# Ledger of designs, part 449: VH-VL binders against o27280

Target 1, 266 residues: o27280
Amino acid sequence: MDSMNVPEVLEIKRIVEESESVKTFIFSWDFRREVRPGQFVMVWDFRDEKPMSVSLIDPVRSEIGISIRRVGEFTDRVHGLSEGDLLGIRGPYGRGFELMGRDILLVGGGIGMAPLAALADEATARGMRVDALVAARTADELLFLDRLEAAGVNISTCTDDGSCGFKGFAHERLLTLEENHDMAAVCGPEPMMFQVMRILDERDVPAQLSLERYMKCAVGICGQCCLDDTGFRVCAEGPVFWSQELSRVREFGRYRRDPAGRRVPW
Key: E = the ipSAE of ESMFold2; O = the ipSAE of OpenDDE; V2 = 0.75 times the mean of E and O plus 0.25 times the DockQ between their complexes.

## First folded at step 20 (VH-VL)

Design ie18 (framework fv_acasunlimab; at its last look DockQ between E and O 0.82; V2 from the best seeds 0.84)
Fold by ESMFold2, look of step 20:
Formats: structure tokens, C-alpha cells, sequence
Structure ie18 (fold): chain C 266 residues (1-266), chain A 118 residues (1-118), chain B 108 residues (1-108)
């Protein structure tokens, strides 16, 4: 089973500089292998392999995009690559987002906007009204704003330092926004997602939240992506969960992250 | 006890109207999308309509669009289906159903028979 | 629009394994849900998300979904499993729920 998930070596077709710390790497992709927003891939740099969210799904150009934040040795090496360089890609894996209804609220913190940008493209293409709350530490770290605007998304922003939009955390901004949506999708620091989930539950808005866990096999057999107290496997049963599934998970929300993904103790 | 109860069926003439209700208990009604699903005698299940949690968004099968109206009243834990311009083909058992993970239905009412006959 | 195709009937001996198929164009990309309906009763959810069981449902019920076919599998079939079985998806392009035509499982 794990031997059948050997990475395919693909050429980097284009690189988009999303911010000082985030790049989107674009590859040719055969869409007979279908990809849904919220699924992830394993990116192999010939030394190490890390899970990364799919942020662009473009069947017309036969392309996928993978957005990567520079946060350590692996991502530093990947950020040093150029167009024409090679990376190993395996996937996609996991449960993606499901769309219903006529409108959706997206709430993204930092790199968590990556899978939500892909979802926004799909939702707008299907004629849904899309509102997005995009959160970051500073204005320069707000991701995908131009792309979301071009897709017809209604954008609200917040930044920790107040340099763009509302000054404060995503859940604080959410309290000042319209309460009624058919559904929501949330991705970002787990403490942010917990606070946002609580507000959406009070508003009777069904929510899907995307969780990150340590990955190795990506098909659920190794157990390394499990939530400790429930046995949920983020790579197989997630990474996208409905809030109903998460309400019984004690570790969810145990520590808080600001909208830019920084860990803040609960 | 989690349940859905549909008391409102009956016999109606073609071209007539009937309002079905579905009263929920044992779960927080306002948090869930709700659907109507029907089953003509001896036939399979056919989805009819669904409604969002706040009641703002409604969706209908092509066979009933323009004739049926789904609504809900969360203060009474009740789902409704207003049926108008009824046809013989609308004869069926009508179930209400609660949305579940993956857009499934986990709780169904016992159903109520609507007969459209001259 | 989107159509789900099921065989009208399947017969199986007690203790054996029943397999009920649900055909659809690229159904492997859909989340498929399965319902059991006994005569005169409401449907009961037996599988969701292709292969997950609701709480309280015996392990004998399982599901799979790939390509153009989803399958409900009932191991060690009992007389009490005799019922109609329906598959269901949500078609995002139309915002419609879609049910298969149903399969009558007969236990001889």
C-alpha cells in the first residue's frame, strides 16, 4: 500500500510570490486524478516530505498550485527553487470541503487561506455568493486578496497590528459581521478555528474546519495523523471535518493561534 | 428520543392544495438543513426539497418547482411543505428528513400518505 | 441530470455476503450514502461517506466507492436484512439530492 504512493517527480511550471514568506508552486496535472478543495498533497524535496494544501485547481490549464510558507529547513529549500526545478508530488489525499446552499463564509488565518482560495474559486464558479474573512499578522501577509477579488468574493480583512482592515483576531471581526450564511469553511491556527467554530455554532451556521496533523503515509494506515483522544485520522477521515465531528475532541482548541498561525497558549 | 412526526397527509383532488408539517423533537432543529423526500406507491425514493438552517435558501426537484414551497419555523421545531396544483403523480408517502454528515439523512419521519385522486 | 443506477434485485443465502451496486458517472468522486428500507417503514441510514457506519450499526455493513461504482456489502446476511436498499448522493452542480432506484435484497 505505502509502496504504491511513491512521489511523482514533476517540474515546477510557475512560481507565484504570494507574500514575503509564501510561494505558490504550480505544476501540470492530469485531472483524471481528481482534486477537491481541502485535499492535500505530500511534497518531496528528495530529502524530506511534508503535507501541503492544494490552493489552485485549474482543469482548464491542467494545473494545480501548492502554497508553501517558509518556516523551516524543508520549506527554506523549496523556496530556493526556481521554475524548471523538480519536486516529488503524491496525492491528493484526504476529505475535501463539501458545498451546499447559495452562500458560504470562508474564514482563513495565514496559510489557512490556501485551501479556502481553491474553495472560493469552485464556489463562485458554481454561482454561490462567497464572503471571506482573511486574517493575518500584518497587511503584507494577507493572502490571495487579488485572486479572491477577481473571483467575485466579498472580502473582509483583519490584522493583528491593524495595518489593514479590522485590528484584532478573526473571531473578533466575525462578531461584527452578518450572522446568516448557509455554511462556512474555516482554516487556520487551531485556537482561531475553535473560537470561530463556537461563534458559528451559536449562529446555527454549519461549518467545516480543516485540521493539520503530522503526516507520513497519507492514507490512514500509519496512525501518525490521529487526534489523540478520538482516533480520527486527519489524512483519512479529514483534514476537513464538520464542526459536529470536532465538538467531542478535547485536544481541539487546547492552544490558540493568532490569525497568522503563531501558537499562543490557551 | 429523537424523532420527526408528519401528521398532515390525506386525500386531495387534482389541482388542490395541502400543507404538510413535520414536528421535530430530541435534537436542536435550528442547526440542521431539512428535506422532504417522497415515495410513490411501489416506487423508489425521490428527493423533493430542502431548506437551509435559517430558512433563507430553498431548493426543489424539477418535478415540483413552482408548485411546492418548503418552509420552517424554528420556534416551533416544525418543517412545512405547502403543496399546490397537485397532480396524480404527486401521490406518495412524504417523509421529512434531517441532514447529516456528508449530506446524508440520519433521521427520517414515519411518513404521511398524500393521495391525489379525482 | 445525474443518475444513479441500481440492480432491481439481489438474492443471497443466509450467512453469505450480499453486494449491492450503485452506478454513476464518476461516482467515485461523490460521497455515497446507503439506506435500508423495510416494507411500510422509513429508510434507515446504514452507510455514509462511502464506507462509514452510523453508531450502532453492525460491522457486517460496509461500503466502497471508486470509479463509476459504489458498493454496499452486507456480510453474514441474516433474514432480518431483507429490505430495499437505496444509494444516494448530493449533486453539487444542480444542488439536488439524487437517489438510486433501489435494490430489493432477498434472503433465501
Amino acid sequence: as target 1 above (266 residues)
Amino acid sequence: EVQLLEPGGGLVQPGGSLRLSCEASGFTFSKYWMSWVRQAPGKGLEWVSYISTGGRSTFYADSVRGRFTISRDSSKNTLFLQMSSLRAEDTAVYYCAKWYLGRAFDIWGQGTLVTVSS
Amino acid sequence: SYVLTQPPSVSVAPGQTARITCGGNKIGSESVHWYQQKPGQAPVLVVYYDSYRPSGLPERFSGSNSGNTATLTISRVEAGDEADYYCQVYDESSDHYVFGGGTKLTVL
Scores: ipSAE 0.772, ipTM 0.894, lowest interface PAE 1.3, mean pLDDT 87
Fold by OpenDDE, look of step 20:
Structure ie18 (fold): chain C 266 residues (1-266), chain A 118 residues (1-118), chain B 108 residues (1-108)
Amino acid sequence: as target 1 above (266 residues)
Amino acid sequence: EVQLLEPGGGLVQPGGSLRLSCEASGFTFSKYWMSWVRQAPGKGLEWVSYISTGGRSTFYADSVRGRFTISRDSSKNTLFLQMSSLRAEDTAVYYCAKWYLGRAFDIWGQGTLVTVSS
Amino acid sequence: SYVLTQPPSVSVAPGQTARITCGGNKIGSESVHWYQQKPGQAPVLVVYYDSYRPSGLPERFSGSNSGNTATLTISRVEAGDEADYYCQVYDESSDHYVFGGGTKLTVL
């Protein structure tokens, strides 16, 4: 267990261009170190370190994939890397998604689809029926559609501009869907997750939601990812939370803490 | 007060049938998966069955599959277990249990004794 | 089928620490929950998600899970802690809830 906290220097085996702003980096992985959908790893480029969700878990090929959206200096550097280049990876960390039942609904927005894509693979492998609502601002930002389709996932899309599927937000599209599921998994912008959670609660569908917060240590020590009022650490108690846990979190859907500890509204 | 109440236990002959009920109060019953767990006299806990919130999916232990049927009525806040083709080895205290985080059970009924004997 | 193995009994003197183990293949990758059952009573959840306590449970109860063994630890054991303790997981391969065989804790 102690070894998991030391970054392992791994070679980038492959890079998959998911969209203009998202790349998936593939690494060889020793599956004696188990990893679950919804867990995250710390990615180290020998200058800085950031938490990233695992988007691919392939025990047959002994590979994992990490999908990274280009959003800042760190991700800019990482996106400049090529196959054969090196990154430090430590983990996995956090609580992953838990599967129950036979029917699962996945609701994802943008890069939030990364952990859900991994979950979809696991669910379909288990013989579950998987419905996925994939949301993005525009059609070109919809992620993993071909991969999900190949896995046998029933896909519904929605885009803010109507360029693909339902014109509108994920929670609006969800309202038009009549079928209930045994369970739901949600990941995306927090305002989206907040609205989706409300609808799922009204429908009595148990839901798990993956949160994104500033994480530094990933081991529940530094407290940088603590949620107000509850003391929940996103890196330890999360990043996957049940809806009933998040109902206790006042800041959920409202604000987050930046690296300086300031409240930043969504 | 949050509680689960299990009426309906009793004595039944082998091959017979019995229907158990579990009445929930103090929480929103419709929002939770529910389970039956049994305990033979002097033995450990054995999971029997669980059902999704909407009743769309049901699961059973191998030992009871095909003989037991789990169901629920949200309008009555009641969980049911229809038992048929009862065997002596089905003799146990039957608990209803509420689903909790991590696929645990946080609320249990006091249990009802089912005795299968000739 | 997935099997959880517990020692049948553990004895401890008052004020001492009791440790109850639960063994299973790759149990360290599973979420383990613990229940306390006193004679003639229903089980009570005492630890969930390996190490978390439900509201109302004393801090004397703690849990850990690593490798192939989960452990329930009861510090400063009291006479009232005498009970049967069961570990529990969910087996995703079979969609079964699985309980350990139970451990009888005796307070000497």
Scores: ipSAE 0.921, ipTM 0.949, lowest interface PAE 0.5, mean pLDDT 95
ESMFold2 (binder alone), look of step 20: mean pLDDT 92; pTM 0.950

Design ie19 (framework fv_acasunlimab; at its last look DockQ between E and O 0.87; V2 from the best seeds 0.85)
Fold by ESMFold2, look of step 20:
Structure ie19 (fold): chain C 266 residues (1-266), chain A 118 residues (1-118), chain B 108 residues (1-108)
Amino acid sequence: as target 1 above (266 residues)
Amino acid sequence: EVQLLEPGGGLVQPGGSLRLSCEASGFTFSKYWMSWVRQAPGKGLEWVSYISTGGRSTFYADSVRGRFTISRDSSKNTLFLQMSSLRAEDTAVYYCAKWYVGRAFDIWGQGTLVTVSS
Amino acid sequence: SYVLTQPPSVSVAPGQTARITCGGNKIGSESVHWYQQKPGQAPVLVVYYDSYRPSGLPERFSGSNSGNTATLTISRVEAGDEADYYCQVYDESSDHYVFGGGTKLTVL
C-alpha cells in the first residue's frame, strides 16, 4: 500500500482567487514526497476524483498549490469550499517538465498556465531566462501575470478578443516573438498546443507539451489515458512529452476521447 | 542510417591545441542538443560539453571550462570541439553523442583518440 | 557536484540474474539512464527514464529507481552481456551530465 495511491485527506490552508473562474487551493505538504512541475495529483471531494495539475511548489513554506477552473459539477463543488474544508489528495503522478539550457519559452493557454507557473518559478530559481506567452479568450482569464512578473519572467499576452495584449491565438502571437530559445514548454487546449508545436519544430526549438487526458487510476493500469497510435499512457509516460515523442502520434491535435474512451472530434 | 562520425584526433604536446569534428547523418541535426563525452584509457565515461540546438548556449565540465569550446554548424551537420591548453589528463577517446528524450544519449560516434604527451 | 556511485564489478553465472546498482543522493527523483559498453566499442543506450527500453532491446533488460538507488537488472544473462555498464543522470542544478564510474559485468 503505496502512500501515493491512497488519498491523504488534507485541509485547505488558503484559497487564492486567480480569476472569476479559477481558484488556487493551497495545502501543507511534506516534501519527502517530491513534486515536480508538470506532475499532477488526483483531487477527491469524497464523491468524485479528478486529476489536477500542481501550480505551486513551495518547499520553503511546505506548501503545494492546485489551480482549478470551474467548468462542471465537480469543480463547482470544489469552488464552493472554504479554508479549513477537506479534500483528498493522491500523488504526485506522471512525468514532469525537464529543464535544460539557459533560456526557456513558456506558452500557456487558460488553465494550462498552472503547471507552467510552477515551472517558471523553478526555472528562474535556477537562473534561466524565462519568456512566457500567456494566452486566454479574454483579459479576465489571463492567469498568474503578477506572480510571473514577481518571479522575473518576461511576459507577453494574447487574448482571442483583443481585450489585453495581442488580439488573436497563441500561435499567431508566437510568430511575432523572438525565435531563439533553447527549449520551450507548452500547456493548454490541445489544438493550441498542436499549432504551437508546429511553429517550434520549424524553429528547431525543442518543446515539451503537457497533455490532458481522461484519467482514472493514475498508475497506468486502466489504459483510459492512452494516446491513439503509440499506446503511450498519459499518466505513466506523460503527461509531459517531448515534441519528438508526439510527432508520430496521429491523435494529437485531431481528436480527443470521452470518458468511455471513444474518439470525438475537437 | 542514423550515424555520427568523428574523423580526426591525434597526438599533441602539452599546451597544444586540436579541433575535433563530428559529422551527423540520417537525422535532422539542427533539432538536437549535442554533447562531447570522453573516456581516458581504462577509465569510465566523462561528460565534457553540450550545446543547444541553435548553438547559443554552451555548457562545460569544470575540468575543461575555459580551455575547450563547443560549437556547431547546422549547414554542414557538424559538431566541433576546439581544445586548447591541452594537458596529459585530456588524453582520451572523444565521442560525440546525440540527445535523447529524458536527457539521455541514443546515438554515439565511434570515438576518436586524442593523445597528449611529450 | 552530484556524484553517482557504482560497484566496480559484478560477476554472474550464465542464465542467472545480474543486478547493477547506481547510488546517488535522492536519485529516485532523477531520471536514470543506462549504457552498455563492450571492449573497443561506443556505449549503447539500454535503459532510459529509469525503466524504459529503447527499440530493439530484449525484455530481459530492465531498470528501477527509488530512494537513493537505481538498479539495472539483466535476467538470463548471456556471455554477450559481458561489458561495462554506466548509469547517467542530468543534474539540473549544475547543468551537467553525470556518469557513474562504471561496473564491469563478468559472465563466469
Scores: ipSAE 0.801, ipTM 0.909, lowest interface PAE 1.0, mean pLDDT 88
Fold by OpenDDE, look of step 20:
Structure ie19 (fold): chain C 266 residues (1-266), chain A 118 residues (1-118), chain B 108 residues (1-108)
Amino acid sequence: as target 1 above (266 residues)
Amino acid sequence: EVQLLEPGGGLVQPGGSLRLSCEASGFTFSKYWMSWVRQAPGKGLEWVSYISTGGRSTFYADSVRGRFTISRDSSKNTLFLQMSSLRAEDTAVYYCAKWYVGRAFDIWGQGTLVTVSS
Amino acid sequence: SYVLTQPPSVSVAPGQTARITCGGNKIGSESVHWYQQKPGQAPVLVVYYDSYRPSGLPERFSGSNSGNTATLTISRVEAGDEADYYCQVYDESSDHYVFGGGTKLTVL
């Protein structure tokens, strides 16, 4: 366990351009170190370190994939890297998704589809029926559609501008879907997740949701990712939470803490 | 108060049938997966079956598959276990259990004894 | 089938610490839950997700899980802690809930 906390310097084996702003970096992985969909790793570019979800788990090829959206200085540097370049990876950390039942609904928004894509692979491999609602602002920001389709996932799309699929938000599209599922997994913008969770609760569908918070240590020590009132640490008790757990989290869907510890509204 | 109550246990002959019920109160029954777990006299816990919230999916232990049927009625807040082709080895206290996070069971009934004997 | 192995019995003096183990192949990668069952009573959840306590459970109860062994630890053991303890996992390969054989904790 001690070894997992030391970054392993890994070579970027491949880079997949998922969209204009998202790249998936592929690494060789020793699967003696188990990894589950929904878990995250800390990516170190020898200057800074950021938590990233695992979006690909391939035991056959002995590879993992990390999908990264270009959003700031760190991700700008990482996006400038090429195949053969090095990154430090430590982990995996956190609580991943749990699969139950025979059919599952995935609801993802933007880069939130990263962990759900990995979950879809696992679910389909287990013989589960997987429905995925993939949401994005525009058609060109929809992620992993070809990959999901190849896996046998039933895909519904929605875009804010209507450029692909349903015109509107994920929760609005969800309202138009009548079929119930044994369980759901949700990941995306927190306002989206909040609305989706409400609908799923009304439909008596158990749901797991992956939260994003500022993480520093990833091992539950620093407390930077603590959720108000509950003491839940997103890096330890999460990032995947059951809806029942999130119902206790007052800040969910409302605000988060920034690196300075200030409340930042969504 | 959160409670699960299991009526319906009793004595039955081998090859016979019996239907167990579990009545839920104090929580929203329709929102939770439910399970049956049994315990033979002087033995450990053995999972029997569980059912999804909507009843769309059911799962069974190999030892009871094809003989037992789990079902639920949300309008009555009741879980059922229809047992058929009962065997002596099915003799046990049967518990209904409420699903909790992480595939745990946080609420259990007091159990009902089913005795299969000639 | 997935098998969880527990010692049949553990004895401890009052005030001491009891440790009950649950062994399984790569159990450290599974979520382990623990139940307490007193004579003539239904099981009670005492630890879930390896190390978390349900509301109302005393801090004396704790859990850990790594490698091939999960452990339930009961500190400052009291006479009232005498019971059978069961570990439990969900086997995703078979969609079965699996219980350990149970451990009888005797308070001397």
Scores: ipSAE 0.899, ipTM 0.941, lowest interface PAE 0.5, mean pLDDT 95
ESMFold2 (binder alone), look of step 20: mean pLDDT 92; pTM 0.943

Design ie2 (framework fv_acasunlimab; at its last look DockQ between E and O 0.83; V2 from the best seeds 0.85)
Fold by ESMFold2, look of step 20:
Order: structure tokens, then C-alpha cells, then sequence
Structure ie2 (fold): chain C 266 residues (1-266), chain A 118 residues (1-118), chain B 108 residues (1-108)
């Protein structure tokens, strides 16, 4: 069989509780297998396998971190694990974020901040100015604030309930922020990303968006991760797309597909 | 029809100055990073400079850093290259080029010849 | 600064396949773009993101990138394919665009 697609069984080295519902699992990693922010791995718990974004890339300590939100049966089981327990990891897969320019705006909603936290570390290490808009439903769900601050990121927050920072949605907060950035990176709920993309396009800020759609095969073979109209596959041609690519797609931001392929509104 | 037009080039003496322009049409100029790329006679392509969409950030090849200034005027859909302290090795055809996804260039001007000679 | 190395020339017979290489340290981790330039003309993008073709470009043009080598492949070469070909990356470490030295394709 194809050995490049066989999960490597790794020990959980550390667990960081990021919030009530999000944990980061840290593993030793051989960086001969290079990893870029925005790429994902498949996490196997010996019963099921799910794609997860890399949130920490640390070649100095030879570590990666995978942030996992508790949302169902698989993630419940993984959240029940302890340091020293084993998980299978295969990857990385997909197109990562590309950097250019002197500054970048990050806009993250919920767990979407995970790949953006990795990108923030890379951008600051390259001497870029990094502004981050971190969005969540409540203050307790804002992710990675201390880590971003320690990296020198300028943080703005918003919460749906107003418990921290601006009360409202990420795109509403964005309208009140500085309009001029060389580029942006966006990850979060697809309706949020659509609204944010529209604002950034009006401001002439080139943006990259990470589409964390349902994926079964991780390598683009099964077609479950295809976008409408363009035939782009999230796991083979994404998950990171430039906004120019997504402006050609009727499906983006308007509906999703259930496992049977039926259109379902967001 | 998408176009980039560089007006005619020029002959200039060593140590002199020249301002190049590049006029864009058929696309929304303000949405794209823009570059200058040059090609000395009989030689390959050499990137010179790029500028962000709002003009906030500018970048230069080491060979021109401190002597050339890239700028843009979105109200006139025009990209500029102010060249100073010109040297014989700056003799080239200068192209303007439009950013494309993946940090490529999809639209190029036809180029304008700059000759630096005493 | 990051360096891209191309052979100065490649010759192929009409109808055959031309392969033009672009060498770079860990270039397989970069997105590689290719340009065609005919004499007296501006460059034209023929492949981007290693292997994608711009709209309207014939399927005879394809690309690959792995390890330390990216390759532009032109199948069923025609006389009209005779041109100079350049590879290009963006080097994030220097914030510079980088071109290869160019390869002259001759169709004999």
C-alpha cells in the first residue's frame, strides 16, 4: 500500500486546554516532513479519522500542535485522552497560506484561529506587522490571545454577546478597523468568511481564506470536498484559496452540502 | 480588453534620472499588487520592484535599492518607477506586470527601453 | 537571495516532447510559475502554481514540481512553441521575486 498515506502513531506529548471546548495536542515531529500554516493533518484515534488544522509549528523544539474543538463523537473521544496516549497522524496535506508584504490582517472565528495562530508565528518571525481580529460567541471562547500577544500581534476582539471587545460579528468589527493592509488571511465559519471577504475586496486588500469543509479522504480522491462551479477540491487545491479564486464560486458563503450532496443553507 | 502600456523609453546619462509610467486599462488597477521587471539586451528577466495595492509597502531588488522608487496613482490607473543615480547596467527594457494568484504575473506591458549611456 | 537554475537551451523535433527544468534548493516547497517569451515580445504566463494552465492555453503545456526540480513539459511541440522560457518563484525570506536564467527552446 501507499506508505506516504499510512498514519504514523505518535504519543501525545502535552495537552493545552485552550478553552472549555478546545484542546491543543502537541506531538514530536520530524521536520523533514515540512509543514506550512494552513495545511492540515488527518488524526486517527484507531476508530475514525478526521482532518485537523495545524495550530503550532515549532521546528526548534521539533513539535507540532493540533487544536481540536469538541463537537461530536470523535472529538469527544480525543478530548478524553491524556498525555502519553497515542494518536495516528498522517500528512500534512493541502495548500498552505502564502506570505508577502510588510503587514497582514488575520481574521479568525472560533477554531478558525488555529491555523491563523501558526501563521501569526511565521509572519512575526519574518518581521511582519501582524494585526489579528479574534472572534467568538463569548469571551471564554476567544482563542490564543495570550500566545498572539506574546508573539507581538496587535489584537482586536469581538464577541457575539459583547462579553469581550466589540459586541457583534467579525465583519461588523472589521468595518471599524484600519482599512489599509498589504494582505489578509481569514478562517472561520463560512458565512463570516464570505462577509469578511466582501469587505476586504472593497478595501482592495488581497485575502486568503481557509475553507474547512467536510473532508473524508484528505487527498481529494472522493469528491466530498469539491466546491460548486469551479471543481476545486479543498484537500487537493485548497484548503487555502485566494479571494480572487473564491469570487468565481457561486456556492461559497451561500450554502453547504450534507453527506448526501444536497444543498443546505448556512 | 486588459492592457498595460508603458510610454516610450529614453536615453539618459549615467548619474541621471528618469521616471517611467505604466497605464492600466481593462481591470480594476487598485486591487492588484504591481511590479516592474527588466530585461537587459540579450539577457534574462530580472525583477526590479513591487508595490502593494494601496501603495503602503514597496520592495526592491538589491541592485536598485536606494536608487529607484516605485509608486502608484490609482485615480489615473498608473504605476510609476522613479529612477535615479542611473548606471550603464540599468540599460534594459522595463516591463510593468500585474500580480496574479500564487504570486505570479499574468498581464505584462510591452516594455519600454531605457538606455544609460554617455 | 534564492537562486533558480535553468539549462540555457533545449532542442526538440516537431511533434516530440520538450522538458525544461528549473532547479532550486527545496523548490518542491515553492509555487513555481512559467513564462514564454518570443523575440521582441513581452512574457506570457503559461503555467502557474506548478501545474495549472491559464485560461485558453493549450493542454500541451503542463508542469510538475518536486524535490529540487520543477519541470515545464510541452507535448507535441510545434514550431510556434520556439521561445525563451523562464521559471519564477517568490522567495518569502527575501521578499523578492526570483526568475530563472531562461531556456531557449529550439524546434528543429
Amino acid sequence: as target 1 above (266 residues)
Amino acid sequence: EVQLLEPGGGLVQPGGSLRLSCEASGFTFSKYWMSWVRQAPGKGLEWVSYISTGGRSTFYADSVRGRFTISRDSSKNTLFLQMSSLRAEDTAVYYCAKWYIGRAFDIWGQGTLVTVSS
Amino acid sequence: SYVLTQPPSVSVAPGQTARITCGGNKIGSESVHWYQQKPGQAPVLVVYYDSYRPSGLPERFSGSNSGNTATLTISRVEAGDEADYYCQVFDESSDHYVFGGGTKLTVL
Scores: ipSAE 0.794, ipTM 0.901, lowest interface PAE 1.1, mean pLDDT 88
Fold by OpenDDE, look of step 20:
Structure ie2 (fold): chain C 266 residues (1-266), chain A 118 residues (1-118), chain B 108 residues (1-108)
Amino acid sequence: as target 1 above (266 residues)
Amino acid sequence: EVQLLEPGGGLVQPGGSLRLSCEASGFTFSKYWMSWVRQAPGKGLEWVSYISTGGRSTFYADSVRGRFTISRDSSKNTLFLQMSSLRAEDTAVYYCAKWYIGRAFDIWGQGTLVTVSS
Amino acid sequence: SYVLTQPPSVSVAPGQTARITCGGNKIGSESVHWYQQKPGQAPVLVVYYDSYRPSGLPERFSGSNSGNTATLTISRVEAGDEADYYCQVFDESSDHYVFGGGTKLTVL
């Protein structure tokens, strides 16, 4: 267990361009170190370190994939890397998704689809029926559609501008879907997740949601990712939470803490 | 007060049938998966069956598959276990249990004794 | 089938610490839950997700899970802690709930 906290320097085997702003980096992985969809790893470029969700888990090829959206200086540097270059990876960390039942609804927005894509692979491998609502601002930002389709996932899309699928937000599209599921997994912008959770609760569908917060240590020590009032640490108790847990988190859907500890509204 | 009440236990002959009920109160019954767990006299806990919130999916232990049927009625806040082709080894205290999170059970009924004997 | 192994009995003096183990193949990668059952009573959840306590449970109860062993720890044991304790997991390969055989904790 101690070894998981030391970054392992790994070579980038492949890079998949998912969209203009998202790349998936593929690494060889020793699966004696188990990893679950919804867990995250700390990616180290020898200058800075950031938490990233695992988007691909392939025990057959002994590979994992990490999907990274270009959003800042760290991700800019990482996006500049090529196959054969090195990154430090430590983990995995956190609570992953749990699968129950025979059918599952996945609701993802933007890069939030990364952990859900991994979950979809696991669910389909288990013989579950998987419905996925994939949301993005525009059609070109919809992620993993071909991969999900190949896995046998039933896909519904929605885009803010209507360029693909339903015109509107994920929760609006969800309202038009009448079918119930045994459970749901949700990941994306927190305002989206908040609305989706409300609808799922009204429909008596148990839901798991993956939160994004500023993480520093990833081991529940520094407290930078603590959620107000509950003391939940996103890196330890999360990032996947049940809706029942999030119902006790006042800040959920409202604000988050920045690196300086200030409240930042969504 | 949160409570699960299990009426319906009793004595039944081998090959017979019995229907157990579990009445829920103090929480929104329709929002939770529910389970049956049994305990033979002097033995440990054995999971029997569980059902999804909407009743769309049901699961059974191998020992009871094909003989037991789990169901629920949200309008009555009631969980059911229809038992058929009962065997002596089915003799046990039967508990209904409420799903909490992470596949744990946070609320249990007091249990009802089912005795299968000739 | 997935099997959880518990010692049949553990004895401890009052005020001491009791440790109850639950063994399973790669149990460290599973979420383990613990239940307390006193004679003639229904089980009570005492630890969930390896190490978390439900509301109302004393801090004396704690849990850990690593490798092939989960452990329920009861510190400052009291006479009232005498009970059977069961570990529980969910077997994803079979979609079955699995309980350990139970451990009888005796307070000397």
Scores: ipSAE 0.910, ipTM 0.945, lowest interface PAE 0.5, mean pLDDT 95
ESMFold2 (binder alone), look of step 20: mean pLDDT 92; pTM 0.946

